# Designs tried in a protein design chat: VHH binders against q9xhz8. Part 2

Target 1, 326 residues: q9xhz8
Amino acid sequence: MGDTKVETISRLAQWRIENFGPCSFKKSDPFKVGIWNWHLSIERNRYLSVRLFPELSRVSKEQPPVAKFVLRVSNVGPNRRFYISPVYEKLLRTTDDCVWHVDSSFHGRFTIDVEFLDLKICPVNGGEASPVWPTDATMQSISTQTTLKCLSRMLEESILTDVIIHTADGTLSAHKAILSASSTVFKSMFHHDLMEKESSTIHIDDMSRESCMALLSYLYGNITQEEFWKHRLALLGAANKYDITDLKAACEESLMEDINSSNVLERLQEAWLYQLEKLKKGCLMYLFDFGKIYDVREEISSFFRQADRELMLEMFQEVLSVWKPV
Below, E stands for the ipSAE of ESMFold2; O stands for the ipSAE of OpenDDE; V2 stands for 0.75 times the mean of E and O plus 0.25 times the DockQ between their complexes.

## First folded at step 1 (VHH)

Design a7 (framework vhh_8h63_2; at its last look DockQ between E and O 0.01; V2 from the best seeds 0.00; counts 0 for: pae O 11.8 > 2, placed apart)
Fold by ESMFold2, look of step 2:
Structure a7 (fold): chain B 326 residues (1-326), chain A 123 residues (1-123)
Amino acid sequence: as target 1 above (326 residues)
Amino acid sequence: ELQLVESGGGLVQAGGSLTVSCAASGRTFSNYAMGWSRQAPGKERELVAGITRGGSTYYADTVKGRFTISRDNAKNTLYLQMNSLKPEDTAMYYCAAGSFDSIYQAAYSGDYWGQGTQVTVSG
């Protein structure tokens, strides 16, 4: 009874067994290491079998441990002997996931030690396991999140803004430093302003207030999924105009992924305008190689009336390529 | 092609409840992520609620705790239960479906959309 408790310190656990003799099985009280409660158990058969397993709980079901550990069994007394397991690295869900067979039949008093070398949480959706104990990356992550919170506050609360942006339907306040760091176009604009000591206003008449707010949210690191999906075309235009290369690439990749019959013609026109060869090729393949042009037959006449003459020629050449079977 | 038809809209007093539904005509309703979007006069369309192919749900912060999205794959019908309605919930409500398992793709670039049903909250 007094030998069910497992003592822990740091990454170590020790189960002192005082009364193991005629019993074929013992299980320890739970002990906490990481976010889980654990059990050790022993069973006497041909070998002494030692098991390490997490206590069944919501945590262990939803976030099972991936553990790297070593087990040790030693007798008590002046002439100590001990046996050390291999290093195990296992996903531990059930009692059968870790069984160590010791080639010794200890009787009476002995100890079982566990040293946890590493512990990770296995995500429910199959992503990479995350460490339980802090690493050097933990402080970097905290620093990054703190910075993002500060930038978000600067934008939302207009803390020490130094430029006013006039959009098509309203105004926004921003910081020249953020704009300049993000865009050589803005950097050049504000370099001239600084030398001339002129007023702090710029015009972005080709964006609505809401779409320009999405652009600022991107530059300050707090754009939401909804803002991005809602404003992808406006963000593409802005990224092209202000030479924000990573945003332009992100918008292009996103727009490639969901080409459909409702959006393909507009996207083809935008790809032509911004010289986005991947998006243009994707739209042409969608329309002609996959034959989806028949799904937009009502819209195609209006599109042709408005399209650039050279784009229409390229589309016609694609038709000729598709209609030529060999 | 999948066709979507909304119904159940109408005039409701503030604090009231309303259920809108979206009937799908098609053979594979369960293969789409679905969403409800709304557009008020003079405003841009916003995602209100979405549901993945596997049944995971998402809600805009403005409706969280008040609205419930659900799908009945046997009836090919999507539902939006709206409780504790406010005047700012007044909008045309659209259902949408997307081939990607993304409620944002369904809501903003989806392959299929309904014509909408008007919800008006007085008060």
Scores: ipSAE 0.000, ipTM 0.393, lowest interface PAE 11.7, mean pLDDT 83
Fold by ESMFold2-Fast, scan of step 1:
Structure a7 (fold): chain B 326 residues (1-326), chain A 123 residues (1-123)
Amino acid sequence: as target 1 above (326 residues)
Amino acid sequence: ELQLVESGGGLVQAGGSLTVSCAASGRTFSNYAMGWSRQAPGKERELVAGITRGGSTYYADTVKGRFTISRDNAKNTLYLQMNSLKPEDTAMYYCAAGSFDSIYQAAYSGDYWGQGTQVTVSG
């Protein structure tokens, strides 16, 4: 029975004090949590003071802990009392970095608990604090990476494909489950094909094999920025036709990012064709609020000869909305 | 390492005064809380007085008003001025240093201890 020994389980450390006098100091044996050995100390003056600190070592000097934790002092008996500290979040280097003063008359026998809520390594040479324990974000990131590798392999190795896609200039193999999960249109198509569970064929004749492969790369989570940018108009058409709302939004955002005087009229026409309200308003703002309509004076005549009458009306109404008699 | 050497003990008559000192060498003295504890034959060691890094002081009820602790960081020396000495003050007096800013850590679990200096009060 040593009353200097601290028992640990996972993120919890408990020190049982057996005999503590009115003017006393005790320091615990070292206990391991994370990569550090830790100590608790207690002292009594007018108050009980509890300290938590890492053992002085090479590890604690080069990689000091940033800890988020709660301290608890409890006495068990007929008049059971306990005190809980505020939640501390501190870089702990010295014996003075965490001192908790408890307004408590506890003496004799009582228990001190440390519950670590978070624990990170803070390198003294700079760099970001790195977590000691997995967080939800860390596990989600690892899980996501594993899932993306799985999906990529399913497409690249044609693992148990159950649908053949006929494009304008070739064929591709894919999975009904992935197409259905990503598109309400594909889901509806396959839902009515319940009796043909071996292989189904779909026709995407309005896409090249290359652009359709970019669509599949998007759906299976392995599309590159280069592929996306190269095929974004074909992907926009597909996203509209197959009701892939996230892809349609991504294409709209991409088209908004490079609006300039050489493409604004073309972007406005595409926004009208595919009902892209955000891109349409962006083009109208570029032309009328930023006064860039003057930079496209020669192109505007050709545009008006090809433009939808309702689009022309919206352009006229936008002119009226920014114009006010002075 | 830090070394502590006590001096100034001796024989004094009841009602008299004595100053004991503790010279520190090796490490930076100002980084330590310091304490004086005493032990009479057959009794447990008791904390007499302590001083923090910042100069806050503590005195046991038995010596409060009679003893004064002070530190000189420039000279790396700790002092205990003892006035109105009583036969009950007869003990070996020990100097202790603690790396915590805690008088009690220094006194009961000090990182460094001296060999002690004997104070005898006759009456």
Scores: ipSAE 0.000, ipTM 0.369, lowest interface PAE 13.4, mean pLDDT 83
Fold by OpenDDE, look of step 2:
Structure a7 (fold): chain B 326 residues (1-326), chain A 123 residues (1-123)
Amino acid sequence: as target 1 above (326 residues)
Amino acid sequence: ELQLVESGGGLVQAGGSLTVSCAASGRTFSNYAMGWSRQAPGKERELVAGITRGGSTYYADTVKGRFTISRDNAKNTLYLQMNSLKPEDTAMYYCAAGSFDSIYQAAYSGDYWGQGTQVTVSG
């Protein structure tokens, strides 16, 4: 039966029906759109009912399609009449998930068109459906990833590096442009400082080569969580020194996530040193609001001896705020 | 997979009555439109009766008023009560199931079919 084939082009599927004859029901052959095979069916009763549904498969069961689509029925001939469905956006699992009823009695040859406007796949583990076809967001993502890979390669392979960084225990090469774009301090160093401008070298003597590499990795967009975690204190120092505000914020956030009795005093000191208000507050809450000061009784005296007078005042104020006069 | 097994066929005299049954197993019976078709020797298969998921019934003109199609979803069984049987009713009777709520699908392009039960009406 030669009229069950569906032809597809891009996001369009067309089913040409030669003659519906005495039949009140026809089903198309499978046609592929996205990762699914699809079927169209028509039923003629009081209305022409058009159905679009995926072929039953493991994929369709586990990852059913969310399709945004329009249906069109048109006769073939000089006096073309066509009917267009509303735009449907539906999760399609079964044959009855989407039915379009058309009040038309097409006699003879007619075509059914499906235009897929969007197609999404549901994740197996639940969550939001993701588009099968690239969207602007997808393209941006791809572009971003490509750029990051490029930048990483530039660093790793020392592609057209133009600055040498002298660290405490080694040297690294980098790009003035990236450093300058990431930090106003670096920018200033390269543009205003004669020595750095002429020598194409900078000195970061307060960082190890490894820590500095982590910094560069961050700036070039290829730092791993592990590296970040390992070097976050050094990174914090660098962020502060070179006015890398986003890095400083990231470090602060990271340090707030794992405050405990063994590190709280040190972190409080760091918070004070680098003017990290959130971290400072977090540490103070940990110590006084949650009463964990008792867990650090052995260390607290030493801390008080070394702590800045202003920090001590803040600590005292915090205590007063938490302790209600019975 | 939905399995359909027809039963109840046999030899009956003209004017007699017979009930054929179709037992469904494997999937949810209630999700399917059901239909009876018959095929006589040398003739094309023809729709006899259909019943939608919602319980709407359809009959061929040749059997209208004589045959009654019914379904028991609890028993996963489709029935065809045939009264006032005629020799012209002699045929293999097939049970069909369709995922669409259409008797035509069930009758002509059903997703599942039984093996049939023979009904012979002697004149």
Scores: ipSAE 0.000, ipTM 0.205, lowest interface PAE 11.8, mean pLDDT 88
ESMFold2 (binder alone), look of step 2: mean pLDDT 82; pTM 0.835
ESMFold2-Fast, scan of step 4: ipSAE 0.000; ipTM 0.336

Design a8 (framework vhh_8h63_2)
Fold by ESMFold2-Fast, scan of step 1:
Structure a8 (fold): chain B 326 residues (1-326), chain A 123 residues (1-123)
Amino acid sequence: as target 1 above (326 residues)
Amino acid sequence: ELQLVESGGGLVQAGGSLTVSCAASGFTVSSNYMGWSRQAPGKERELVAGIYSGGSTYYADTVKGRFTISRDNAKNTLYLQMNSLKPEDTAMYYCARHPTYYYGSKSWYFDYWGQGTQVTVSG
């Protein structure tokens, strides 16, 4: 019973109207597009009014659609008489959010098409709008997730490892290709090894097994924030030694976040040793612009005995920059 | 206390050869990654050569085929043999022990404790 059925395929919904007269109203059966059930309604007063709206439910209330779509009315069969709406882009919650007034003389038998061009979920919880259908950005995200899972598995399951790393207190297995792609220093080492048929071993004896595992976790894309924070000084040393510039920058940013009187002289020394300009400036500002040098007065003599002359000159210049002219 | 003392620098003509040396005290060169860095006036410090505890070596593209890093374990000394020297090789050369692992360090430990040795190439 009922010619109220809407047929759907992918992003297209079509409703066939069999008998529609003057001052008539019809509402379609629900049809599914995306996560929502939708209705079409038609009403004829002076103009044909076409409405598109989601069925009122928990889904449409909590996760309302933002839809970009076109409406079309046409006579039955393959001929050229039709009307097309403007492109609508709307948040749809109620029966009145989309009303298309068609200056059409269509009576009796015709079809109404809805073509969705884009469809997003707009959560009322304050979350970001998310696409229902794949986009270039969505496919790139999925591809990236797949790649990171593969790299993680290569490390965790030791899939076809070709190098053994000897650390201070143990050994680790890894892949020459990943090390070479992440570090010009490793690339040069392995190129030499391949030419001379050297053993498939490298020595990182200035790192513990645990800190070297953190380095590998970073390179294979599975390092956690907790793991990074715990090993950030060892990772800084490794990033400098093996020329891993992105990791070196990440370590510098991390070390800037918790500058205090108990660590500022150590941080300034690390900044000088590893050529970390942002961290160096941050430490100098902390000491001289914020007047925190008084908190480290007992440690300053030891610091000056060990500090590079050029670093001492920069500290003196910072003192001069904050002094008011007499 | 860790110390690195460089020596052997000097003035040499383009196309000539020179060997600089680094005497280490307080640690063993054969147990560490050791390197040579250089800094020319107005330029940033660059790593030119390195040697791993296991004996594998690294060279910067600018010096590859011309420079050779080596060590004498009995003398606890690191060497850089420089051949086919060019005017652009003119720099202060520093011996370095690359960063040692530490967690939450409160040490004023410097891995690059050397005075440097000046190499000047004329031509």
Scores: ipSAE 0.000, ipTM 0.137, lowest interface PAE 19.3, mean pLDDT 79

Design a9 (framework vhh_8h63_2)
Fold by ESMFold2-Fast, scan of step 1:
Structure a9 (fold): chain B 326 residues (1-326), chain A 124 residues (1-124)
Amino acid sequence: as target 1 above (326 residues)
Amino acid sequence: ELQLVESGGGLVQAGGSLTVSCAASGFTFSSYWMGWSRQAPGKERELVAGITSGGSTYYADTVKGRFTISRDNAKNTLYLQMNSLKPEDTAMYYCAADSSDYEWLPTYGEFDYWGQGTQVTVSG
């Protein structure tokens, strides 16, 4: 009377073997852990071989498991004896992905335990593995989503706004607390606001209402990639002026992604103006290391007439670093 | 002298039944772990059934539900009852004996002693 049924509790699966001899093979009934059905198999020739694998299905093919686990075999007699595997951490797709060889003298009745320490879904398209069980990261993600929804509503519905922003072509309402938390410059501006009972007013006359709205969307966590791309130069200027370092870095990275012959000279000038070291090096590499300077021959003369002397010196130094005699 | 003598083999039609026996002498039969292995021409020997001194039984998946191993300690005899026989069951069947040092943790692996075998042929 052997049992092929595996019992589970929490992250533990246990298979009780009733009758097992030398040179034998057994496969368990499927058991569910996470989103997968699993099997255990045992085989004995010279040593006991224990296998753990997911049941073949659309789920296991498209979302295969990455599992961190320990295997244990134990006798059920009066003298307790057991073997414990190393900690395995593996992507499991086939019956051969996890094989544990145990030099075990167990016969007849013994138990096989699988203790899952961690379990993740690995998407086939090369995306990052996602946890099956709650983690600190999972709770932080849920908390973050709740916070972003609240901030988005505060901006979109103008909930208890306490500052009015005057732009070049219109006005916007916002919150002093959010502006101050995001910018040391805004914090300083509001720190000097004394004896006021009404909403404060600030002037951002160098931005359009649309560009300033994109800045607020960034600060309140609801900016889209489309809005960011459209306004990235205005956002770069604002990030520099209001000391929003993360936004300034994001703008620099975005501007590096699409360097080409039509924009490289303008990008180099922007990198110089805002002290964007990575963008500057990228533009110089594009022009001189990749030989693209020849594609901008007509524009280069105009650029040199208006370029900063120190920038021209750096361009000359880059030419010399690439220049090699015949 | 330990001696194992198999008998009861023969020719049987597919779907039939056959019982092979093993007469043991020269040792304390009741304390030994006993088994049946088979070897078909051109194949390696495989253990198909085992029984401990305490009467616990073990079966290869290929024979589970069809074969039954039993022992008679008073007569020093081991039996293998084979039901629903298939052509792939055709093999020389060997009786085996191994000393057991522990009731709950006897040794696995190659048996200490083997008989000369009895031929079972399944036609069909």
Scores: ipSAE 0.000, ipTM 0.096, lowest interface PAE 22.2, mean pLDDT 80

Design b1 (framework vhh_4orz_3)
Fold by ESMFold2-Fast, scan of step 1:
Structure b1 (fold): chain B 326 residues (1-326), chain A 121 residues (1-121)
Amino acid sequence: as target 1 above (326 residues)
Amino acid sequence: EVQLVESGGGLVQAGGSLRLFCAASGFTFSSYAMAWLRQAPGKRREWVALIYSGGSTDYADSVKDRFTISRDNAKNTVSLQMNSLKPEDTAIYFCARDLEYSSSWTEFDYWGQGTQVTVSS
């Protein structure tokens, strides 16, 4: 209404100046775009100077804007003229962070447009700027959270379960679709059952009910770090047997993190059994490159009696690679 | 010569109200945004309320819904109505003129002498 009011639609703000002749400057009322209230100001000196800045507030101090935008000045008279700024991309904190000088004799009635092309929050603590407007990453995050809640409920509330899992010490209910999507082995098992109308039952007799529940928690997206750490050896065995490649890799990385003298021989044997090259190399480095073999002297003899001959050969070759005679 | 003169401060009980006034002279009052800031003992000055030339207002989160800033362009005055006062509102309150062309949107070019507001518990 008055010539200090800015109208907004979507990413566009427009300030209609009704009378600029008697004043050398004007400052707009605040207008909201994104999470900030903004101002435009104009000053006529040698040039028409247009400024865009966030209003003084706690929000603009703690979460200042990084804005990508274009400014436009247009007259409303019979001789329609307009000027467009370069595309600006700036961290805006002060009244002087964005100053656009227009070589123009505009007076009386004209309009100033701000078109925002992008807006981001710049954290005061440093780090990366976060987008204000929804992005593909934002939607994927929200969608992922919704999907994980859905899957968690399917497992916890046993919503339309269609398979029974018999473990070493109990039974669990699950969904053939989830198991088949996560494992080519389960997919093959259920494809046969569907074709021949066999029972909706699978046997995972080499896992406890608790460990098998941890496997399901992983597949349904609700496993905790504590549950994963507790069951990672059982999960490794299951990931190998049912060809769940991402879980197998995650177990290997976890086992790499806490190699010590009390577990290195067991970790080496597990790495050999499940063909975990990264873990195997880590165990060999721990034993021979870091000289920790002497900490396991009493256990090594028992280990050699049980170890695969090919693994023993690799251990010998690692000793030779560290030993340089000259 | 630009002058800002505050008045209306005093001692008030928690839950009470006070109205502060600022008389401005020496400039075209209607063309400037005006602000109220406060400084408690041992603390930095903090912004409280702002009123733009067009009449739009903004408030710090700590005073929203309790304080109201207003202006009378015919009398060159800006006022701050303070309701539901808390002991934390105890401070010297300053009237300030917005520095339109400053290098910082937080800077004000002219300040009054301040008026003391004390809120007892």
Scores: ipSAE 0.000, ipTM 0.102, lowest interface PAE 21.1, mean pLDDT 80

Design b10 (framework vhh_4orz_3)
Fold by ESMFold2-Fast, scan of step 1:
Structure b10 (fold): chain B 326 residues (1-326), chain A 124 residues (1-124)
Amino acid sequence: as target 1 above (326 residues)
Amino acid sequence: EVQLVESGGGLVQAGGSLRLFCAASGFTFSHYAMAWLRQAPGKRREWVALIGTAGDTDYADSVKDRFTISRDNAKNTVSLQMNSLKPEDTAIYFCARAEYSYGLRFGEYGMDVWGQGTQVTVSS
């Protein structure tokens, strides 16, 4: 009968009710938000009851909305009265899934707002819930992809390279800015050179060209899991030498993931050499708390001959921690 | 007795391929990194390829993209596939056991067990 049109802008829907007095119930025309058509209904018994629901369709039945939203009712007149619902987060399928009761004597002229804070598609026939609108996380992801493409191109196409890296068996071109941003050692190394030369050379003669390329791939954001795994020990050495803390931590985490009887003594020695506390403790727990030392009996004598006295002391302390009645 | 025995060496023409094998005995093979080194007449011994306990590999620049090192822990063997051979690849090839992992121990001084060597000769 009366006003049934809902106006929408972005995530806001507003229904302007001009005359509610002669009717105890009104239902809005459908309005589109996201992929769904929606309705608002309002009825008065003792309280004003507001309902939000999707229009029955294939879309709403097969891909129902999960909505996070707020409802607001405000009057028109000399008295500035408004009521705001709690924040709702609901799967909406039926007319009864969202009912908001307002303890209000609103009559005549007022407005009903729906503000959607989040909206997701929840498929009934399987599949994952997916957001309808971009979030800050979505924009960060897009921005990150753009940045990684730029860095990859700078390395692959040698765009304005300003440093030559001499490895054990070849040379590579790179950017001082990227090396300096990732390493306090490289930053210090280039600090005085930047005033004297357009191009600089550095020597990383303790790495092969292939391993050093893996290091650059890591720093420029295009390293693959296969490349990382293949070169992770050389990368660990470089991360330690050039103080690349994030890479050193990533190498430690990787080496933690595949501790077994075949590599545990080797991993323990690496952890000691590079001061990797987490890996060291993991290896010690593997050997002594899990009783795996008996699987490496054949190797233990050679290991002890080459191990540092302090490492041997820590191994002994771990043994005592397991066997002492505490 | 801890021992390494190489096989698969021989005479091959430039551009040809050879596969070297190393059979290990007397120790837990899967617990050690393994390497191939070579010595040309009148030159120092140089490393060619290394494979760690987790299967990570590294190669000398002179053999990159041509040689592939692999291991079979079930058979206690390490292998070196040599493709696109050049006359300068002529050397005695040695299998060696590394005491500690890839990146941490390189060259002759990092190895504690050696094979007797197998001759590879590449003719022009």
Scores: ipSAE 0.000, ipTM 0.166, lowest interface PAE 21.2, mean pLDDT 80

Design b2 (framework vhh_4orz_3)
Fold by ESMFold2-Fast, scan of step 1:
Structure b2 (fold): chain B 326 residues (1-326), chain A 123 residues (1-123)
Amino acid sequence: as target 1 above (326 residues)
Amino acid sequence: EVQLVESGGGLVQAGGSLRLFCAASGRTFSSYAMAWLRQAPGKRREWVALITSGGSTDYADSVKDRFTISRDNAKNTVSLQMNSLKPEDTAIYFCAAGRFYSLLSHPTSYDYWGQGTQVTVSS
């Protein structure tokens, strides 16, 4: 009974065989590695044949293993003889997918080792193969999530805050280090203050508390798409004022996603104000290349009364540049 | 900055299938809308399929229900699955990145272009 049990440690499985004679067959008890139960079998007819296979189950049918591994057979005792397989890398579904033939005189007592070098789940529905053991990408993902949780807690629980932000309708607490790392303007603002040990105060009177909280949520890595969408114009203004270039680019991208006749003139004005060349170009093409200027005829006169002279000149130049003489 | 390289083109019989891949290098891939355009010999470039940064898709009428565009932001790739191919689908297929998804037909809507991959559908 003791010679059917497989001992496992980490990525290594060892089966100790006690009584194995000529023309014999033995199958191990199941042993768990990864998400699968595995079996080893050994058979002697002309050769010693070692097999590794997953136990037939829902898991092995729907999520079969792709395994990279080495098999070893060795005698017990101080003067060990051993045979090592080639490195196998196989999708394992059946008992015949891995058969190792060993020209061996082993009888009676010996051990069979399996060392897994890599192990992946290969879903039969055509999904991507996924690793069972942590990789650099897996560890970076875990590390990133841990860091984002820490930053989120620092903001939500006000852990050792050292700056108070006065907004139009309320106050928020934050960290000089995070603001300075995210914005050259904040870094410059706190440069002399970093030599102080007292809490600093800054004024962002041009933002509501809610919009400013969305800005902080972005900087601390926990902003949602819904929050971003709701506050994207306020975030654009802040990104421009505090030189947060990646946020400014993200806001421009968002504003390009929903250009229509009801907002195109306002989007064009915002693009001009904040020097958003791609959004400006998109609005001009919407109006003139697609002929949507006729949909805004009532609003265009009011827009011209409010628009910058240089923007109006640029619009006239774009009319000529987008005209296709066909 | 984004660099685009297409692959997966080749010769296929009418009624067959082919899958094109576009590999992007650059840290801002996820912020761009991605498109496939094609150009047959002696003809203008024609827009085929679009996927926005948010994952919304759109297709030219000539390829609707036959072609499927998808993206993998973790691998910085865009793919185009082409089913039920016809001889008129024969063209060089280009991958393009831009932020003017509302202006698909205008060439200035795209900031970055690949070199193209040849698809030939024999009758």
Scores: ipSAE 0.000, ipTM 0.082, lowest interface PAE 23.2, mean pLDDT 79

